# Designs tried in a protein design chat: VHH binders against Aspartate dehydrogenase domain-containing protein (ASPDH). Part 4

Target 1, 283 residues: Aspartate dehydrogenase domain-containing protein (ASPDH), of Homo sapiens (Human) (a6nd91)
Amino acid sequence: MADRGPWRVGVVGYGRLGQSLVSRLLAQGPELGLELVFVWNRDPGRMAGSVPPSLQLQNLAALGERRPDLVVEVAHPKIIHESGAQILRHANLLVGSPSALSDQTTERQLLEASQHWDHAVFVARGALWGAEDIRRLDAAGGLRSLRVTMATHPDGFRLEGPLAAAHSPGPCTVLYEGPVRGLCPFAPRNSNTMAAAALAAPSLGFDGVIGVLVADTSLTDMHVVDVELSGPRGPTGRSFAVHTRRENPAEPGAVTGSATVTAFWQSLLACCQLPSRPGIHLC
Short names: E, the ipSAE of ESMFold2; O, the ipSAE of OpenDDE; V2, 0.75 times the mean of E and O plus 0.25 times the DockQ between their complexes.

## First folded at step 1 (VHH)

Design E11 (framework vhh_8emy_2)
Fold by ESMFold2-Fast, scan of step 1:
Structure E11 (fold): chain B 283 residues (1-283), chain A 121 residues (1-121)
Amino acid sequence: as target 1 above (283 residues)
Amino acid sequence: QVQLQESGGGLVQPGSSLRLSCAASGFTFDDYTMHWVRQAPGKGPEWVSSISWSGGYTNYATSVKGRFSISRDNPSKTLYLQMNSLRPEDSAVYYCARGEDYYDSTWFDYRGQGTQVTVSS
């Protein structure tokens, strides 16, 4: 097939992850057929002196004027709740905060906008290793349980609402254990991998997948994600089971590690090569 | 408007102590993790210490662990750094920094103007 013209990419969020993506898009984008067309951040002062004024978007609502093909969200679930459907009117959307999809109204609105405007919703798999294997196993009817545990230093958690009063009396403390749906609204930065797992396992979903948050004071420069799954009992009384452990280096107290930046960049590149089919797709 | 104002720096001899203060205004101080960051001449910024929004958790760079103590007084919106057993290599401009807002993954949202600490004989 004929070579596609440059994909026009907008970035929403200019935190560490956003800054890394913008830097890569400016340095490597042209050779990869990508053109950065805007950067937006809730606090525009953060972009001053580092993002060219011509690329700064002051009002997210005006994104259509930049004619993006893909909008990458690396900001906060609130952006998906408030602006996801409007973004889908103009472009494919790569969701960096899939915890937003734990809200059934938000998920419904994104699916409806996706179908109406014929644009894809892509979800970055984040730290979830083996997402495609989980999805295939679930599609085959082979998945009975899925448990995702995130362990980090207590200062790595940004907990809200009912979870904000959680404390760590010992060196290793379970802060939450239960359905992912009950966790996502109150741990939006720390539940994205679990949300990706719920989306990878639709037979279980946000209500069936179990999320666990562990505060571990020894993890000053690392985040650990454990994924445990099992199938139904077979004729021998045994179940298929898999346990995967992923160790992600990070600066002390930080949520975003170097492995996350690399994985997200690969998700962005994958989105530009995948068919733009309506619906929600892991990448 | 978010403002962070450091004070307490100065010229001291090796082995001395100093207490730095940072007065915060323009935001809900007790919702944020706070940091101390330092920058010596000709070097990049170095993270020194952090304290969680509640004061319940503290963290320190290996180079200062056991010598420095971070604390906060949320009612007065003030951040502190108690520096003991100071060494010449601790000489730097010390910055008070607000940790990331939960809307953004940036390590530091805002940083103050800094206070100079010089450790020399």
Scores: ipSAE 0.012, ipTM 0.260, lowest interface PAE 8.9, mean pLDDT 84

Design K01 (framework vhh_8k46_1)
Fold by ESMFold2-Fast, scan of step 1:
Structure K01 (fold): chain B 283 residues (1-283), chain A 122 residues (1-122)
Amino acid sequence: as target 1 above (283 residues)
Amino acid sequence: AVQLQASGGGFVQPGGSLRLSCAASGRTFSSYAMGWFRQAPGKEREFVSAISGSGGSTYYADSVKGRFTISRDNSKNTVYLQMNSLRAEDTATYYCAADYWEGSYYDEYDYWGQGTQVTVSS
């Protein structure tokens, strides 16, 4: 509705998703009222030859000089831990690595910075189908349980600590089943959908939402996300229940499916249409 | 899993040349972007160069652009770094690294090789 001129967008991270976003922002951004004002990557050489030098930001701490309205994080949870609050001093933040928010200190710092500087923290829903329905159900007091299962070929996992030592001897092996908070530190790249679910369901949160990781050797070209939820027992003795299954095509060994890349672009566009209000919001 | 073995380091005088090699084992080598990084004593690890899985795109740190050339041979599962016009400041342990180019959201490499030492001195 308002004529604000172009929204000034900075991109942090130049991996597969970052490359896709930068390409789309350069090709389609102007007609959508978006202007790419910087791209930052820990390895600046990855941007050489593909990102115009004038758009390359050498030091992330200097992002304020580019006057962004929105900074999009498609790098790593460590960026949110180390720089999220600093980014919020200057712009709204779209978090692509919501597993970072499983760390209570990080969540607190982002909420404090968001409130202090009057900037929004947006979280991309990723592969979580039905995020808005889950959020609305929870807000109405209608959610009792939420379980998110991610099944992937073993080569698609990037696991750390105790999970990295786990064996997958069978054709279908459960690597983890428990609270999402216990999973995120050891699977930061494979737990983002579950982190989004915890944020969609604040009555349950990171401690109440159950995450399940399944290694399935038959899933050579696909990632599967199953979401199971239930409401409290009603007057008739029955509970509301929903089960969804999302199948994402993926290259062999890929962490992220092609459908998730497209969904993230839609999340970025949605952030530009939503009111900028403090707090953490799904988009 | 991808395993990486770097080799080709040694001693060279300023202005000299060296060629580093990184041999990879594992599935679908052409799906991985390959990078070279270096670390001098007491310094943080620094990006040097990267090449896409197909070899169609190459990237260089400003400090090495025009002097270093990255290339790969997917039939041999090997990536190379040709280093020309070497300077004293190029002295470092050089590491090769693999990134699943199409499958990573993150600004990091998934697999790292054992380093090879390069010393540039008179």
Scores: ipSAE 0.013, ipTM 0.343, lowest interface PAE 8.3, mean pLDDT 84

Design K02 (framework vhh_8k46_1)
Fold by ESMFold2-Fast, scan of step 1:
Structure K02 (fold): chain B 283 residues (1-283), chain A 122 residues (1-122)
Amino acid sequence: as target 1 above (283 residues)
Amino acid sequence: AVQLQASGGGFVQPGGSLRLSCAASGFTFSDYAMGWFRQAPGKEREFVSAISWSGGSTYYADSVKGRFTISRDNSKNTVYLQMNSLRAEDTATYYCAAELYPGSDYYEFDYWGQGTQVTVSS
């Protein structure tokens, strides 16, 4: 019991991130105390020749048969909306699409299932640079504001609904500025970092963390993520403040870089070392 | 299995037009973004256009902006590429692609169709 033996890991999604995780689990998993027990993908043909047939899961609803300890979602927010609570009936869940948690119904259903079945919901820390520092500062009562700005070439945005009509009339245009909750449903691809920030700062949450989308035609080959935070004002009237700028190489048609894969792999490993407490936790 | 069947390619003179279609099956088409990519003879594959799962957002490579229009019909599981004012440099095999992880901050198109050849020549 003190030694849990191999942790049984299921992977949902077999895109680039899923492929990299599966490869690492097969090559390095056994020596790290991890056992890959299933891989599910919308199209099972994608797994042909790379995933052993015995590990391929045809119907996600049958995941309980594989008795996973952790299910890793690297597919789509829709999976979290539709299957997250069912997954939590059987295993801890590592969410790769944290924008799904901006939906209050989804968050409530996941928290309810988490409490009922005594399983954890984990969110990958690698989605946000400095997430651990933000979380620690917030836990200590030291966070008052958090603003996350994503700037990219207009071609890098995937906006839905009301935001799909947004225009970039100048070389640098603010497309959105407001609570992260108002952004996530209409920018699921461009708001994951901001959703992670809201989850890293629960005192502020989706309604208190400010997300900003900037279309900048000069950013032809990179995305820029600026994080600005402040603490409470001290006796001298001064507050602690941090501003970081992260430049991520990207182009239209660009793919998930090795840095993202490595960060997510570390999140997966961290989840296997963290206690399976109910609720939503960063890893 | 996911099937993406591209069609509508052919021979056309410079300044002409073609409409490509991609019929999708074997997956929940309406949940995922779709894209068009092309590979010219002796060149690397390049992004052409993308359309969101709802059809509410469209994206274009600078080389095709103002000339190409992407659209989709979720009731027919089909994505289209209307190509106008075609140039010799547009000669390529055109592939439709389906996004596998649409929650990512990057374009993650993973399923590739069989392709359809477009030749622009006088």
Scores: ipSAE 0.000, ipTM 0.274, lowest interface PAE 10.2, mean pLDDT 83

Design K03 (framework vhh_8k46_1)
Fold by ESMFold2-Fast, scan of step 1:
Structure K03 (fold): chain B 283 residues (1-283), chain A 121 residues (1-121)
Amino acid sequence: as target 1 above (283 residues)
Amino acid sequence: AVQLQASGGGFVQPGGSLRLSCAASGRTFSDYAMGWFRQAPGKEREFVSAISWSGGSTYYADSVKGRFTISRDNSKNTVYLQMNSLRAEDTATYYCAADDWYLGTSEYDYWGQGTQVTVSS
């Protein structure tokens, strides 16, 4: 992959994940055939003193001047809605906020730009355990249902619109249960794993994959993701079934980003090795 | 930091209308999602309506849906709440709030001063 010369990488978003990616790209990028060419953040003051001025991009619309091969989004779904198609005019795009793709207009605009400019849209699989197995099972026609449940303390959710108005009267309350498409607009930061699941299972998609949000007051320091899937009913009356449970400790004030950074870094490296074909691809 | 100033409250009879305004100071207004909240005497603060930074998405509490309309003018750094068909239960102090792209009912970063709305005959 180094035989292609250095990949020119732009980073959009300078929160905890973005800061760690920038540090890794500066320290390890050259040895891996990667060159950081810009960093952009909505608030440019956040980059002061940590990002070299020559790498700071003040206006995202000017990204073409930096000639990126890959732009990595670690900011917010709104960036994908507003600027995703514009980015695809210049570079491949790695989407860190796949909940944005639940909006059919955004998905269509990205696919149209991807086809027109011959650039790939990559989606980070994030915390989705078994994403490759789900994709392979679906491709073989062996997937009939996929359900992703996220449980956390109520304070761990950043809910919007109707979901934010929902009351939580008990110690364990189901805030939402239904198609992932109905969830993503109102839980953009808490639905990324579910969006990745919908993209891993295209036969079901955003309308067939079921997302469940559970507010559990006992989960003060932990985030739980359950993935349940089943295949078609066989001659014996039994179906292939898998259930995985991921428990992620989240301590107050702890740097929870190291595991997330490692997973996302691997997605970044993986998409640099994949063919740059138009369309949306998991990495 | 953004400073918010709510205005437009007053005394109105049931079935009447009021338009609330929230003026923001600073160059970052267009980067923020805006919300309207209200608090009636003896009750907790509740969500009323929210609008995204661009105005492309709007959300309403079920109790006001179809009667209230939220809008914004980024050129004037102002968000509005048009309140129609007012009811006695709409009586409350109304607050505007700003947050970085969060359209929820709590945890907004910046809060304005309230404006009192009283609906009574």
Scores: ipSAE 0.000, ipTM 0.150, lowest interface PAE 15.7, mean pLDDT 82

Design K04 (framework vhh_8k46_1)
Fold by ESMFold2-Fast, scan of step 1:
Structure K04 (fold): chain B 283 residues (1-283), chain A 121 residues (1-121)
Amino acid sequence: as target 1 above (283 residues)
Amino acid sequence: AVQLQASGGGFVQPGGSLRLSCAASGFTFSSYYMGWFRQAPGKEREFVSAISGSGGDTYYADSVKGRFTISRDNSKNTVYLQMNSLRAEDTATYYCAKEFYDSSGWDYDYWGQGTQVTVSS
C-alpha cells in the first residue's frame, strides 16, 4: 500500500481560539498526521509575527489553491453565511459558530453544497455535555423538552441589538428566555452551545429548544451551562428527566471558557478520524 | 538531532541554471514546511522559497518568481531548489531551513554553512 500524505487543515479566524488552534496544529499537528496549510483573518495584521508568512492566506476566496481537506471556522457566523458554501466546494467544514445555522437560508445553502460536493459539515459541540445522548433520545421519540441555560458575569456577554441594551439590576438577571432561534441573531457568540443543542434535537429544532441567558455578577471567572430535558409523562404523572451542569473556568470578561478551547481541539481531531459524509454532524 | 545538509552550489554564468539539494534528518520530514534562504555579502539573510510538507503549496520571493522552482522528495528526505535564468544578484550563500514554531512564535531553523552560489561572467 502507498503511504498517504497528511490531512490538510485551513484555519479561518485568528482570535484567541484561532491562535490556540494554530499553535497546537504547528506544535502537535505533524505528529498527528495534520498539516496546517493556511490561516486567514479579516484583519491580517493580527497574524503578523505569529503566523508564518507562507501560511497566511490574504484572500479567503483563494482557499482552493491551498487544497485543504478540512477548513475550521473560528471567526464569526457571518463567515458561514457568506463563505460556507464556497468552502464546501473544496473541503469538509468544521463550524465553530453554529449560531449561523439558526438562519434557515444559510442551513439550506450549506446542506445543498454539502450534498453536491460530497463534503461534510461538522459542528463543534462546544460546552454541550451529552450531545450524543440527546440525539439518540430524540431519534427514539423520547424527548419532549430541552432547555439550555448559560449563566456568566455580564462582562462575559457579547450582545447585539435589543440585548445589547440589557442591564443587570440584581445579582442574577434573566436577559433572555425563549426559542433558540430568537436568541442567535442577538447573541451570536454566546448562543453557540444552544445552537448545538437545537441541532442535536431536530424534533424540537431552533424553534422548540429553549435558550436562557442569565447575567450573574458572582460568576467573575466562570461560565455555567445547565441542560435540562424531559420525556413524555407516564401514568403517574412522572417524566424521564435529566439535568446536567457544566462549569467552565474563563478569564474575567472572556466569552470562551478554557475548557471549550480544549473541547474544540478534540472536535477538530474527531473530524479527521470520522468518516466524511454529506450533511451536518456534531463532533 | 535535526540535521540539514545543503549542497549543489558553485560557479555559473548569467542565464545558466543550478540545482540545490538539502538532505534532512532527525525529524518527520513530510510533516514540516521546508524553505530556502540566502545571504549575500554585506546584506541581511532573505527568504527565497518554501514548500509545504506534502509539496502541495509553494511560495516564492518576488525576486525569484518564474525563475526558481522548489520541490521535495519525501521518500529521500530531500528538498530541492531548481534555479533557472540566474542573475548576478542571485550570488549568495544558500541555506536550507526547517520550519520551527513554538509558544513564542514562528521561525526557521538553520544548520551548517549552506552552499555558495556565484553567478559571474
Scores: ipSAE 0.000, ipTM 0.122, lowest interface PAE 17.6, mean pLDDT 82

Design K05 (framework vhh_8k46_1)
Fold by ESMFold2-Fast, scan of step 1:
Structure K05 (fold): chain B 283 residues (1-283), chain A 122 residues (1-122)
Amino acid sequence: as target 1 above (283 residues)
Amino acid sequence: AVQLQASGGGFVQPGGSLRLSCAASGRTFSEYDMGWFRQAPGKEREFVSAITGSGGSTYYADSVKGRFTISRDNSKNTVYLQMNSLRAEDTATYYCAAYPDYYESLGEYDYWGQGTQVTVSS
């Protein structure tokens, strides 16, 4: 807000997305009414030579001393599980790892902290094309089904537990098909778009939205996200249906595509313009 | 999984130089940030240096800045650590590790290779 002076932004995570956000905040933040007040990474060596020492936060628990208005998580679901409620004590939180919200205990803790401290939990919607249309259709009581399919080269997946043992014997292999809640614990970094979809469609939620992971060896330099939904029946008995296909160029073996950084930056800017209201909100 | 093979260690006098190499096999190497860590007997592993997949950004522990240089050759799936002006305190087993994902900002590395011993003494 212009009348309060600059919005004070903290960044948690200094991987490729975090590096891009920090660079933008330092170069363009001041003219946009944003001030970077800290950067934290579990390995502080990653910040050496790139982040000014005065902006490096040694202990995430001390974030309140930097007085942030918004903390941006671009690290890992573990941060949301372990520190999300503590962050909400001090600031609004932009969640970059919404797969963490598939855990009912984590979601409850964040909602309770959000309400108690009067801070918002934001989830970046930029990876989910058509999120606002899905939300509106659901709010009108018209959403009947939602299926989100992520297809990428096998090397683009980071899978755990039973999914890590899965082999891709053919050129196109379905690794998972089922409720998003069942997927998130075993594919936390490959299920974020599906988690955003579950949050966009609360009538279906994590148990009603279907997530599909497809390993496709022909997708050497892109990620494909297909969103299929069905809605109200028309006069002829046919259901309203929408199918979108998002093709996102990606480096070979990358989990995220090149469009993700730009989309996330827009989500960060949107959070600074939206009213601070308790609860979980897509931005 | 990616396999990592570290080499180039040895004995050197204070003020000397060594170049360590870490050869990787398996999945697409250019997408992984690569790092060097070291561990002296009886001490915790510590971060030494890291380089992004493209080679566009490098990072160093304060104790090695100006003395060590990290580089990579993606055509050979190899990362290097050039160590100059070596000190007795640099004596350790050096390990290379791959950081497998754009979103892994916690500093967690997978695909730890075998170590290579560096001993700096007169």
Scores: ipSAE 0.000, ipTM 0.191, lowest interface PAE 11.7, mean pLDDT 82

Design K06 (framework vhh_8k46_1; at its last look DockQ between E and O 0.03; V2 from the best seeds 0.00; counts 0 for: pae E 17.8 > 2, placed apart)
Fold by ESMFold2, look of step 2:
Structure K06 (fold): chain B 283 residues (1-283), chain A 120 residues (1-120)
Amino acid sequence: as target 1 above (283 residues)
Amino acid sequence: AVQLQASGGGFVQPGGSLRLSCAASGFTFDDYAMGWFRQAPGKEREFVSAISGSGGYTYYADSVKGRFTISRDNSKNTVYLQMNSLRAEDTATYYCAAGLWYRPSGYDYWGQGTQVTVSS
């Protein structure tokens, strides 16, 4: 059966992840039945010389003219707050900044647009190792606590509000420990894995999953993610527990590690390969 | 030529289980998503379940979620549908399908169906 040509993909954001996705879409996309139809970035100068002019979208509001089937956001939570519903008018949306969903108004607006226009909101799992196992455990009623610790060199943070003024008075400092919802507004670029965990565990959600942000000067070339979970206490007083540690190579000062790029590519492919429905879905 | 060969159908009592298999050839199996669809007499073909090329992502229709499990073995070029807690309304011809991406009308390649009948 053939309905029409290739699956049409637009990319919003041209930072490290956006550049990698655009490169993969141009090189591998056609053989996978995918066609890149636009790239947009808040600073269009970033695209000059690397994105063909025909693919450069100057005004995000004009994205509908490119007739995308999927728009992939790899820019910033503010783009989701400001433009997410408008994108959903025209296409399915893959959210690369899941920390945006910690804002209840944004979540409601995306759900309403998704239902109205019959387009899905997909959320990338990113660097979250074991997301599917967490989802299954949560659905079975076996998840009682979930804690995600992200550690990186202080130069790797893009913090806002009270956290932007925080000092790191030693080699290892805990900058935040508490509900993921409370962290996301002040670490919008550094809380995406924690937001993905909150979405993977709806019984806990953004208010029940604990996020820990650690500045560690010894991590000059690594981003570290620790995921700790436990189940209900059994008759003997013991609980099922899992601890995973993921070490992602990264340049000093980088927000995104290299393993996250590959994981995001797989989420993008799955969004194209599987049926969609309205609503917000971890992909 | 692309071939999708579904098997494992049959008669079963309500509450019983069946496992469907679909063996694939003629394309790079690991690159393709696989899906199961079903069609009862007088009804339109409907989506049941799908699994990504890597096997890392699955999707289920609400009517089968929690009862059916899709899986794939890329070393055997085979996709499976484990069907538990079967009900009379699951009676249908079940089709496997494959594609590089999901279109509104389904996937690009379709197999010969296998009959599943759930009755006392």
Scores: ipSAE 0.306, ipTM 0.741, lowest interface PAE 3.6, mean pLDDT 87
Fold by OpenDDE, look of step 2:
Structure K06 (fold): chain B 283 residues (1-283), chain A 120 residues (1-120)
Amino acid sequence: as target 1 above (283 residues)
Amino acid sequence: AVQLQASGGGFVQPGGSLRLSCAASGFTFDDYAMGWFRQAPGKEREFVSAISGSGGYTYYADSVKGRFTISRDNSKNTVYLQMNSLRAEDTATYYCAAGLWYRPSGYDYWGQGTQVTVSS
């Protein structure tokens, strides 16, 4: 990297994650060999006063003009559906909305574009604890089951379709329990951790990994992610098992907790160090 | 139009076996989890079993775990419920359903019921 100049990074989305990334890229990027080359947001007004005008990209289709090495999506899975393949024409892609990959057409398109243009698709692990361990266990053929539970205050959910209609104001309500693939379309912003898990465990995939959404009114200042998995059976018949609980501080109503924002920055840095090979890679 | 056609019900003695089938049409079958429910007279409809779109995950009610096996053949758009070691309490009308999650209220499509009667 030292001889080719700084990596040119574009950011797609200027919400909480986007703002954090842009701020860090501007402040710390140069020392890390990273250069912010554009910021795009569906609502350009959100960038006003905070992003230098020269860095504001008004038309996402023109991102190639900025010659990015990496484009970071932290907007919405819809952006991946609509523009993911096009982005890969010009640069490597870090997907911040892994729920997008629950759509098989999108996944296929991304893979094809990745191969065709020789750019990598990176996926941020987000709030998924033990992503690499899950991946390794799965790769070894040892993963039998994987369940990811996301519990937050009801106000933290952004649910669509039938899930929105099914929302119950009880003190603790299971909003969804089932395959991650079935969840992602109706909880695109709340299923990213589960989606990451599905990607970490390809033997189970989106159809085999179970996602659970829990609305808990007692969780006023944190998000809770539980990961439960089972592995190989031992000689006694007992199975390898892991249960992790991640408590992440979060403002009331927030979709993303504080630690996840930091974790995403680490994913960005990590993917910049990985080989840019075609395919989908967790980072 | 979406159709779910269940079959395979009937009379069986305790300890016997039945295999239910549900043929689906009118939607992308492998995108949906398929479930079996049952309702006995005077009782609420209860979850029996479900299987994910790809078949990678199966779920069973505690009452049928170890006795029933759900499976699917996506090439035939059919879901199956193998019921072994049947008990009198398994007597009910069994319903096939298609949905995206494993809750009675979460299923989008429901088939007609097939009667299962377990009696000596």
Scores: ipSAE 0.000, ipTM 0.213, lowest interface PAE 14.9, mean pLDDT 91
Fold by ESMFold2-Fast, scan of step 1:
Structure K06 (fold): chain B 283 residues (1-283), chain A 120 residues (1-120)
Amino acid sequence: as target 1 above (283 residues)
Amino acid sequence: AVQLQASGGGFVQPGGSLRLSCAASGFTFDDYAMGWFRQAPGKEREFVSAISGSGGYTYYADSVKGRFTISRDNSKNTVYLQMNSLRAEDTATYYCAAGLWYRPSGYDYWGQGTQVTVSS
């Protein structure tokens, strides 16, 4: 921005995505008007040797001392549940784990903090191609169904509860099919694209958007996201329908594909150009 | 119990002004966006204006931009709508609403409304 000093960015989480963002912020940030002001990770040992000690934040509760303009969450839904409202007291928040918003108490607390402090909650689109088209269609009253299917190699899943005990007896196994709200607690790292879809289609929301999780042993080098949507039946008996298939290259065992990492960096850059409007916004 | 009490409506000539008030109780006022909506006879309820919980952001329907001003006093749990340059088409029952999103679908609580009639 012409009249603003550097946009001060804090990064919460130092997994694969966090490491990529921190590296880019240190190498390219200054030229883009961005300054990395802290990095926090539950296990600070993961930052040893790669994050300058002066940038390491030991206690997330002390983030206000670093005066961030944007805090980027690339850790876990638990951080949004526990610290999201506290972060919004000080800065805009870019949520990398939108599955956290499937919890109604968390969503309400974030919206209340957003309104009180005049800070925005941004949600990264992740692997959801066509998110803006979905939002516009929904706003026009043209959306009646939305189904998002995530297919990946079993090694790419990080599942909890009943889903963690699920067996994959064949080469292609449906692990879940139902409302996105029912999936998010048990697949917090593998349901983020579906959570983004629920947020893009508020007329359906977490209870109306259908999420499907598929373990496919043939997907050794990619994650696949299929989006199927339809509008209301017209006078001819036909419905508007869109079917998309997105193939995201990924190493076996990787939760986050390379296309998602690149898209998230673009989401971070976009947040710095958007006004700090209260509410939840896709970027 | 949540209550939103709108007041300040009445009869006014075209070109006149009115100030609507909405007194809120039963919730943490500063944590909620406040909005004004109106419904004319035979029409659907339409969005007029909204203000964020802190008062830092305001939003207006295109039909009222430059004529209406929304404001709030968090110490009094009250939101206001200053209506200037009133037109016959502004005739409606005006409702205040509280919500966590500034969009119409995001309002959780609604008041009883106050009637505004603009006529010669």
Scores: ipSAE 0.189, ipTM 0.663, lowest interface PAE 5.0, mean pLDDT 87
ESMFold2 (binder alone), look of step 2: mean pLDDT 81; pTM 0.803
ESMFold2, look of step 4: ipSAE 0.000; ipTM 0.141
ESMFold2 (binder alone), look of step 4: mean pLDDT 81; pTM 0.802
OpenDDE, look of step 4: ipSAE 0.000; ipTM 0.222

